# Ledger of designs, part 74: VH-VL binders against q9h9l3

Target 1, 176 residues: q9h9l3
Amino acid sequence: PRKMVAIDCEMVGTGPKGHVSSLARCSIVNYNGDVLYDEYILPPCHIVDYRTRWSGIRKQHMVNATPFKIARGQILKILTGKIVVGHAIHNDFKALQYFHPKSLTRDTSHIPPLNRKADCPENATMSLKHLTKKLLNRDIQVGKSGHSSVEDAQATMELYKLVEVEWEEHLARNPP

## First folded at step 3 (VH-VL)

Design e55 (framework fv_fezakinumab)
Fold by ESMFold2-Fast, scan of step 3:
Structure e55 (fold): chain C 176 residues (1-176), chain A 122 residues (1-122), chain B 111 residues (1-111)
Amino acid sequence: as target 1 above (176 residues)
Amino acid sequence: QVQLVQSGAEVKKPGASVKVSCKASGYTFTGYYMHWVRQAPGQGLEWVGWINPYSGKTFYAQKFRGRVTMTRDTSISTAYMELSRLRSDDTAVYYCARGSYRYDSTGYFDYWGRGTLVTVSS
Amino acid sequence: QAVLTQPPSVSGAPGQRVTISCTGSSSNIGAGYDVHWYQQLPGTAPKLLIYDNSNRPSGVPDRFSGSKSGTSASLAITGLQAEDEADYYCQSYDSSLSGWVFGGGTQLTVL
């Protein structure tokens, strides 16, 4: 059977005024939530804004971080040919400078049955934090020190598993 | 409550190895990095390294590379630090301490074990 | 030698204010890394006193405060009490060593 992984990335601000989002951490977990990959990643450009409140990235994370080109190669080897689950996953793929086939992509920010289970409008884009609290009764992204991409990837996989059977059947009948 | 319980005092001869344990309770053991810090009698604190209890990945201070090995056993929520080729100046209290940030090696040390005295004498 | 510099000792009388300095360099405090402080009572393990420059954990009295400026940090203790007699250590991250570093410790004597 086709393997499934969940991904969550953290970005820092590079380029003019820190407006470019550059990959600075990537976490990938398997179906059971076991970590397959979790590395800090050194952007090729100067970091203007660590965005620490959200990213959790600090200067010390960069000291022995994996250079972007090397990390990208490692990550893509894990993702290729697998069903990849993420939340607002287009941001992660953009930061990786990578195209993943739509047929193998699952975005928990755009799954109407998931919103329905959370008593939210089916076409609204709900945050990972809200869906996780509502459906899994678990608080993630707590505090002001930044998010954990491991925690976020694990929550994303668990959320997808709540609708997996229903959503895979929908996709089989309505291919993207 | 978070508790870190360390193994008892050890007396070793120069050239021997010592293995100190740190049993964690009151939190999810695999969610937080475990650091090791030593303190020679009457001296200050010196950082030895960390282990990620989830992955088993380790990082050691340059001074200890080649002599220290950190491991863990997730089934009993216990971290270990082994120091080999002991010298008299390795005599110290060895502490385990928890990194405060979940899944992040850069947290401050929020909880400490009581320490294990390791005495190296001929 | 310790990487961060602290005075070996400070002293004060009950009710007074004392300040303990922690001086770093461009590879640690001067690079913008946060400073944490630990209190060590005689015969005990260190205990977290201040984290991320100026924050207090639950249970630490507001008589303890921290600050950071440039390459240095300071711990201030107001309304000094006998039970404050202890060793105090600052801690930061050092990029050149790729690890945590501590100050040499300051012994506080309450007269």
Scores: ipSAE 0.043, ipTM 0.691, lowest interface PAE 6.9, mean pLDDT 91

Design e56 (framework fv_reozalimab_arm2)
Fold by ESMFold2-Fast, scan of step 3:
Structure e56 (fold): chain C 176 residues (1-176), chain A 122 residues (1-122), chain B 110 residues (1-110)
Amino acid sequence: as target 1 above (176 residues)
Amino acid sequence: QVQLVQSGAEVKKPGSSVKVSCKASGGTFSSYAISWVRQAPGQGLEWMGGIIPYFGKANYAQKFQGRVTITADKSTSTAYMELSSLRSEDTAVYYCARGSYRYDSTGYFDYWGQGTTVTVSS
Amino acid sequence: QSVLTQPPSASGTPGQRVTISCSGSSSNIGSNYVNWYQQLPGTAPKLLIYDNNQRPSGVPDRFSGSKSGTSASLAISGLQSEDEADYYCAAWDDSLSGWVFGGGIKLTVL
């Protein structure tokens, strides 16, 4: 059996008017929620908008941040060959400039049984905050100081565990 | 089992272009980077560039910018390297090599083609 | 010119231990993994060591790699005649945004 990890990334705005989302922090946790990776990451382009309210990133975090290319190599080494769990995970993969195999990807924003357990429409895209409150009775992403990618990755893994047996059985019968 | 098979030897005139092919079998072609590395007679290895077929965008070594074009055809699982404005200094064995990480041009070269000899002769 | 520096040649006797050096800078070896490739005469290069010190399946444990600062080393213990080959170190270079190789070392087994 393949190993499983959960990932959450924080992005800052780069490029024209800060419209490009560039990786600025990545957290990866194992099945039990232990942190395998958590680094601030320096984008190769000038940061126009730190998006601090959501990202939690401030200029001070960039002073000794790991350069993007180095961080990317470290992250991809952890992800390669593993089942990777995330929430709206395509955004994380885009920021990493990486396409993980669909057969090894688990997106908690697109798992119908998970929405069903939360009394939400099966095909709706629900926020991580909402699903975590509904199913785990835990508040995440509180306040205006930005999100904790460690907290988000941990919550994402715990959400997946609620439907893991059912969803893995479904995927075995209906490969992506 | 992964195997990279390259096209046959070429003899070219100065100023012409050459296009070398590298057909991959055994793995998922689109997922892995294919790089091109050359070796002049009696000399060392030199990276020219690479492509991840899934993205379709190539990355080139600065020395070859503007002279080399690397492409991939997913339907035939074949990568190509075209080098233009050939000079005698381009006489070399050209290798294709697969990057180890899926959807990434970094890592290491885990499989190599057999090489294609290109001779530039007047 | 090669970006990574290796001695052009080395020699050893069967059973001896040989160490092959590779020197770079902060933008390549200092920041990235080092890989080693073996090239037997008339053949394509073959992966020998990856990610500083890892061996692919099929590579004997008498081959080992290490990295310290901006330098890397390949050690060959119990040298055999079959080890006569060219050896190349390689690393990604952040400043060049590309792969760089050492000049290669011709190892002769006497």
Scores: ipSAE 0.005, ipTM 0.477, lowest interface PAE 15.0, mean pLDDT 86

Design e6 (framework fv_nivolumab)
Fold by ESMFold2-Fast, scan of step 3:
Structure e6 (fold): chain C 176 residues (1-176), chain A 122 residues (1-122), chain B 107 residues (1-107)
Amino acid sequence: as target 1 above (176 residues)
Amino acid sequence: QVQLVESGGGVVQPGRSLRLDCKASGFTFSSYGMHWVRQAPGKGLEWVAVISYDGSKKYYADSVKGRFTISRDNSKNTLFLQMNSLRAEDTAVYYCAKGSYRYDSTGYFDYWGQGTLVTVSS
Amino acid sequence: EIVLTQSPATLSLSPGERATLSCRASQSVSKYLAWYQQKPGQAPRLLIYDASNRATGIPARFSGSGSGTDFTLTISSLEPEDFAVYYCQQYYNWPLTFGQGTKVEIK
């Protein structure tokens, strides 16, 4: 069995009219939910839109933030060779400018057994907030001041653990 | 069960206007950038315009800039394309397309509508 | 803007044969390259994203490879339903652009 971590990133708007998402915070937790990494990250390009309502990022968080190139190196050292769990994780990998092997990637937004446990259509893409409320009876992402990436990463790992045995067996029989 | 349904296409003379609508269902519409992509008869795909998740940011292909306006109504899960000063070269099937990344408009298109035909002819 | 050039324009093959389609970018797009299939009268369908990841529900006979400026879509053994037009698309930079398409037709 390979080591497993869960990741959640927060992004801000950069590029033409803020249409691009750039990494501004990353949290990584281990199998038990212990924090392995949690840093604010300074994008190399001008921030056009903080998207604070969702990201929780404000200008003050950028003052002592780790520059993107350094943060990316630290993060990739943690992710490389591990099973990485996330929710709609393709968003996080795009912000990291990183291509993690699909065979080692677990996306809780695309696991049919998880949706089935939540009484949701198996092929629907359900939000992390909805699945966490239905299956763990916890409210996350409360209010309008942004999300906690640590809280989101921890919830994501706990959700995956509910279907881990079943889903790993499925992947062994149906490699991606 | 993601679905995108376009409407508003038709035959129109050069210089006139048309508005296209795209009704979305099966995903959180307000969290995704939305695009219009067109295809002239017998030709390839051409990206036309994008609007950000919140409707505040818009970007257009040079061929339509100043003539077309993209907009959205998140309360109604509807995307719009207002096409003014239409030219024969605007004749195409217009597709509504969903951006693949949450809040990021720079991506591939995971879902497409059926398309609506716009014919600009004298 | 980034120009994508697909080759060949038309590929005439029989069922069971391997199809190899190329897409070349005028500048590096890293791995931010997708492939779509389009059948007559239908909307495009996503096949491959990030150069090599197969989209959900896409059969294993479809595979993508490449990075930078040179990309390939391979269909290991053509089925009757695979005869269609295939487009590549880059999402590395604005504006978003497509290749002109490769038509895979029955010989």
Scores: ipSAE 0.655, ipTM 0.879, lowest interface PAE 2.0, mean pLDDT 92
Fold by OpenDDE, second read of step 4:
Structure e6 (fold): chain C 176 residues (1-176), chain A 122 residues (1-122), chain B 107 residues (1-107)
Amino acid sequence: as target 1 above (176 residues)
Amino acid sequence: QVQLVESGGGVVQPGRSLRLDCKASGFTFSSYGMHWVRQAPGKGLEWVAVISYDGSKKYYADSVKGRFTISRDNSKNTLFLQMNSLRAEDTAVYYCAKGSYRYDSTGYFDYWGQGTLVTVSS
Amino acid sequence: EIVLTQSPATLSLSPGERATLSCRASQSVSKYLAWYQQKPGQAPRLLIYDASNRATGIPARFSGSGSGTDFTLTISSLEPEDFAVYYCQQYYNWPLTFGQGTKVEIK
């Protein structure tokens, strides 16, 4: 089987009124939850809103942050050829200005068996926080200091592992 | 219960080197940034250095840049401070302090060690 | 660097009185300010984080307020064990910096 990694990104606001979501941190973990990549990333445009409450990003994180173009290259190198697991992962890929092959993408926000296991409607979009609490009995994204993309990536991977066998079989029968 | 225990302090002459250790317990050491903070006798607190949870990022106060090196061994739950080219003004109690946020190099210090005294004098 | 200036340098009060300590930043630190208590011969102890959040185990008589550049630590009614030195610390930008401290002493 292909190597599997989980990704989570944090974004800050750039552009007019800070409405543009720009990549500011990216974390990638392997199947075991080991961190493969975790970098603060400097957007090409001026940061208007750090969105710290959600992103966890503060000004000091950008002092020696990796320029976006460089970080993107590093991240893509890691993702290439792998099954990439994420939660609402389309946002991460958008921020990265990169789209992984659909056949190699796993989005835990769109896995009905996962929702079923959590006693949630199969067609509902549940938050990573909720699923993690229900299925892993673990609290993530607590406090007001913002998210940890490492924690989120690890949680995402652990959630997927709960339904991996079933879902991979489903995908094999129903390729995207 | 979180515990931080510093060791390695002592009296040294200017220009010499000294290494401080900090043994951590009671929390997942490898998930937190760790800091050194010092306090000269009768003076206030001064941040010295930080190392990220995985050791990949390090930041130093200007006063110690190029002379001090922060490091860690996560397998041993131990934080280190290698102090080279010591000066009289480096005389202080050195505290190891736990970073407050998981997987974050920044923040406040929610737990402190008891400190170890470093005296630099001729 | 961001300079934190605490005032007053020394605060002389009696048990039961209200203590108000100020910390002013040379530039905005948003809410990223912590307060510590240090007693003689002891390590600092965290009191307040994010300007107004009381740390675990800290008595309700301690409270923090403020944002941006002006912050206040308030002890509503001083207990004998509260006479100590108090430091503010910002974690908005590098390097991390402390105020010079305020000594709360018995009148």
Scores: ipSAE 0.177, ipTM 0.765, lowest interface PAE 2.6, mean pLDDT 94

Design e7 (framework fv_nivolumab)
Fold by ESMFold2-Fast, scan of step 3:
Structure e7 (fold): chain C 176 residues (1-176), chain A 122 residues (1-122), chain B 107 residues (1-107)
Amino acid sequence: as target 1 above (176 residues)
Amino acid sequence: QVQLVESGGGVVQPGRSLRLDCKASGFTFSSYGMHWVRQAPGKGLEWVAVISYDGSKKYYADSVKGRFTISRDNSKNTLFLQMNSLRAEDTAVYYCAKGSYRYDSTGYFDYWGQGTLVTVSS
Amino acid sequence: EIVLTQSPATLSLSPGERATLSCRASQSVSKYLAWYQQKPGQAPRLLIYDASNRATGIPARFSGSGSGTDFTLTISSLEPEDFAVYYCQQEYNWPLTFGQGTKVEIK
């Protein structure tokens, strides 16, 4: 397979009233869905809102978490030079304070053929949960304990694989 | 130099079990997915199973799912295939094969062992 | 799940001739296809990976091409040691699968 990984991050709220999104977990999987990285990450700022319903992060996860600066270095070593797949991936890159080349970025929330396969309007922004249910017949992000970034990264890679051939052809003819 | 050496093959009756070992050397074993590929006498190649670099993920061909178990011991650079409920159609040379991409279980096989023969007959 | 069909089953040629072997996939495998050579009593040997990349130590007379569902292995001028069975393999999805093989034999 080409050098391609999928990423999903979980964020917690920091700053005034918890309005700032800070990285608190990152999962990276390879083309087959094998886990390359999965760590809880300690933000440099005080956590105001764990956002547990969505992030799955609890205070206990921060006890042995990897400090942000160290985790960022590890993550960037994995991403550099690879095609990186994500869902609404701009949020993940923002949390990592990282710029990844557009030519090597694949965002499953902005792939018209994927929406078309799901019987959704091509320019609509569909959630990962919705696309995974429609196209893979699988329920993810189930329950109230928060999301699994590993599960989300794996689903994201599988979704991309459904349109990889036609989308790579499109990108070759229409470079970003 | 990369070497993969299989052992454990032999003659076994239908319904019985057999375990194959594969000793690896010459590369960072813990960084690569490992595969078993078999070939029945006079026939083509058939992929059997894979185990990820860290042992957390495993995939099997439908023909062996539920009967065969792949495992590895990274501290000993050894790959295993536990074969249960053996059938006549499992008769084949079993090859240990190295995955090509670091940390990725899919791909091509850049190195192969010499193979070990498993014969299932009454 | 992905079925690979190789053709022809047997190719009878003389040394010095060009060999062209085909592999067709039941669904697209993008560029993720490999080719192996196998001689009697030996393990398979990697020739080409990711459709067109020649493996280390493989002579320049071997080349691969294709994408999607149609792939070709070409041996530009057969040497005596090239008479063997050739297999294609898809690297794309689970389960990994091989074609049934093409035997290149001497006339």
Scores: ipSAE 0.005, ipTM 0.519, lowest interface PAE 14.0, mean pLDDT 88

Design e8 (framework fv_nivolumab)
Fold by OpenDDE, second read of step 4:
Structure e8 (fold): chain C 176 residues (1-176), chain A 122 residues (1-122), chain B 107 residues (1-107)
Amino acid sequence: as target 1 above (176 residues)
Amino acid sequence: QVQLVESGGGVVQPGRSLRLDCKASGFTFSSYGMHWVRQAPGKGLEWVAVISYDGSKKYYADSVKGRFTISRDNSKNTLFLQMNSLRAEDTAVYYCAKGSYRYDSTGYFDYWGQGTLVTVSS
Amino acid sequence: EIVLTQSPATLSLSPGERATLSCRASQSVSKYLAWYQQKPGQAPRLLIYDASNRATGIPARFSGSGSGTDFTLTISSLEPEDFAVYYCQQSYDWPLTFGQGTKVEIK
């Protein structure tokens, strides 16, 4: 079996009126929750909106932040060949301007058995915060300071582990 | 309960070095950034340095940059401040302070140690 | 660096009175401002974070308000144990900085 990692990214607003979501932080953890990567990332364009309320990103985080192109290379190197777990992971890949093979991607926002376990509709999109509280009895994204991508990545991995066996069997029978 | 205990303070001559330790307990030490804040006698508070939860990132006040080094040992729940080339103006009570947010070094200081006095004098 | 200026330098009041402390930033810090209380011979204690949130265990008589450059700490009715020095601190930019402090003393 391939190695698994979980990823979570934070984005800021760039471009006109800050409507472009640009990568500003990326965190990657291994199967055990150990941090493999956690960097603040400098977008190639001027930041118009830090979106701090959600992203947790502040101006001071951009001091000595890793340039996007460099960070992207580092991140892709880590992800290559691995099963990548994330929540609403399409947003992370979009921000990275990279798309991982579907067969090697696990999105905890689209795993019916996970929702079932949480007594949620199987086809509903539940938040990471809700699933984490319901299934792990853990509070994440607490406060008004924004998210922690490390914490979110760890939570995502732990959630996936709850349904890993069942879901991997399902995928084996029904390849994406 | 969160507890921070500083040690290592004392009287030193200008130009000498001193290392401060801060032993933490009552929380997941490896999940929080840690700070040093100092207070000269009868004066206000001055932020000195911060180290990220994993030790990978450090920031310093200009007044100590190049002379002080912040570090940590997460296996021992201990924060360190190596102070070199000490000056009279470094005389202060040095507090270790816990960052308020997990995995974020830019928060506030929700817990403080009792402080340790460093006196630099000829 | 962002300079925080507190006013007044000293506030002389009696128990039961309302205390209003000001902190002004040289540039906007959004809502990333905290207030601390320090009593003689003790370490500072966090009172307010993110401009208006009370820290755990802080009495309701303490409240913070403001955003941008102007912030206020209010003690609705002073208790004897509230006479101390109060500091504001910004966490918007490096370096982290404190105000010079306001001493609340008994009249």
Scores: ipSAE 0.629, ipTM 0.892, lowest interface PAE 1.2, mean pLDDT 95
Fold by ESMFold2-Fast, scan of step 3:
Structure e8 (fold): chain C 176 residues (1-176), chain A 122 residues (1-122), chain B 107 residues (1-107)
Amino acid sequence: as target 1 above (176 residues)
Amino acid sequence: QVQLVESGGGVVQPGRSLRLDCKASGFTFSSYGMHWVRQAPGKGLEWVAVISYDGSKKYYADSVKGRFTISRDNSKNTLFLQMNSLRAEDTAVYYCAKGSYRYDSTGYFDYWGQGTLVTVSS
Amino acid sequence: EIVLTQSPATLSLSPGERATLSCRASQSVSKYLAWYQQKPGQAPRLLIYDASNRATGIPARFSGSGSGTDFTLTISSLEPEDFAVYYCQQSYDWPLTFGQGTKVEIK
């Protein structure tokens, strides 16, 4: 039996070229939703767009933020060898510059049974906010001041638990 | 559920201009970088241009720099490509392509439009 | 710019056979390489991203491997619908570039 965690990251826009997302916060929770990691992270590059509306990141959060190289090491120690649950998790892994094994990755934006429970098209990519409201009757990502990565990670784990038995059986028969 | 629909292609003489539109639906358009990719008849794929999620940053292939302008209207979920000073070598099917990473314009293309044919011929 | 060279240009095989397609980069692209399938008259379809991750809905017979400059797309047992042109694409640096394509055709 492998241990399972859920992750959610917040990213800011960085130069050079201005087209890159850099990690600025990471939250990791265990199976029960307890926080294992939650830190603001300082990108090694100049921040050109805080994307505060969605990220919740502001200049003050960078003052005592953990440098990227150190934060990445801490995060990877938590993720290695575990089943990692996320929503559109490829964004998080890109920001971490990390390639987690597909066999140990669970993406709640690509689980057909989960969409089916929410009365959504099976192969559509539904937002975390929509699935959480439909299946858990909980409002997340409310307001205009940005998302809480802890709240998002907790919601993601709870969503996965709704289909865990069915989806793990599916993956055993259809390995990724 | 994600759809990208191109329009505006046609036959045009060398030196003229043409504008392509790409209507997006089924995802939060304002959160993704958008790209144009073209394919000459019987040839391979060529990346043409990118525009960031908010429209503030653009980058072009050397073959089109100074002639093509990429733009977007997030309120209408529409991507544009203004093509000026068209050459015979610009003859291609033009595809609208969605960037894979939220707010990040570097990446693979997870969704493509059906393409629209542009023929530059005298 | 990073040049991607695909080989062979054409691969002639029968249904049930294994197909191995190569993509070589002129400089390291780490693992930021994707594979697309294109059938005549259709838009490209994403198969593999970040060198080895299968896209949603793509059958298990498709697999990708490699890092740095050498990448491989493998189709373990060709189905009739797999006869198509395959392109690799790097997203490591600007401009984004594609390989010239490998055509997998029926023998």
Scores: ipSAE 0.432, ipTM 0.805, lowest interface PAE 3.1, mean pLDDT 91

Design e9 (framework fv_nivolumab)
Fold by ESMFold2-Fast, scan of step 3:
Structure e9 (fold): chain C 176 residues (1-176), chain A 122 residues (1-122), chain B 107 residues (1-107)
Amino acid sequence: as target 1 above (176 residues)
Amino acid sequence: QVQLVESGGGVVQPGRSLRLDCKASGFTFSSYGMHWVRQAPGKGLEWVAVISYDGSKKYYADSVKGRFTISRDNSKNTLFLQMNSLRAEDTAVYYCAKGSYRYDSTGYFDYWGQGTLVTVSS
Amino acid sequence: EIVLTQSPATLSLSPGERATLSCRASQSVSKYLAWYQQKPGQAPRLLIYDASNRATGIPARFSGSGSGTDFTLTISSLEPEDFAVYYCQQSYNWPYTFGQGTKVEIK
């Protein structure tokens, strides 16, 4: 079996009028929730919108942040060949400019059994905050000063573990 | 279930104005960029405009710049396209399309509305 | 503006045959290319995103490949419901652009 990690990224607005999301923080945890990586990351483009309410990123975090090219290399070394768990993970992969194999990707926003356990419609896209409250009885992303990507990655791994056995069996029978 | 429902299409004379609405449901509307895409009868798809998740940033195709205005009301999960100074070449089915990446207005369109027909003729 | 050119314009095949559709970009779009299917009177439907990823609910017979300027959509064995118009779309640069479409029609 391949090793498993969970990832959560925070992005800031760059490019034309801040329309593009650029990586500004990345957290990766192992199966037990231990932090493998957690760094502020400096985008190669000018930051137009810090999106602080959600990202938690402020100008001060950019002063000693790891340049994108270096951070990307470090992150991809951790992700390559592993099962990667995330919530709406396609956002994280776009920010990383990375294409992880779908067979090794697990997105907790698109797992029908997980929604069923939360008493939500199986095909609805539920937020990480809602699923974590319903299934783990834990409040995450509290306050107005931004989210913790470590907290989000840890919650995402714990949510996946609730359906891991049945979902891996489903994927073995129905390969993506 | 994600749904996008357009309304407001109709027949209008050249030089007149029309407003299109797109009602969204089944996702956190305020977290995604939204787009308008049109298709003239018997022709291909043409991208028209984009608006950022918070409504503060907008981009338009050159063919509509200065005439069309995209806007949104996140409290009502509704996207708008105000079309002024309409021309015959604006005749098309107008589709509302959802951007796929959170807070990012770039990317593919994971969901489309059914479209609403706008006919500009004398 | 990035121009996307699809070929062939029309592909006439029978059910059970393999369909191969091409999309070429006037400059590199990396892997930021999507494929949509459109049937008469209907909205486009996402098939493939970021060059090679199947959208949710899309049958395994659909696959995408390519990077940079050359992209391919393959339908391994055509079903009756697959006869439609297919569009490629780049989201790499503004303005967004679509190919002119390839019509897959029954022979």
Scores: ipSAE 0.158, ipTM 0.748, lowest interface PAE 5.4, mean pLDDT 90

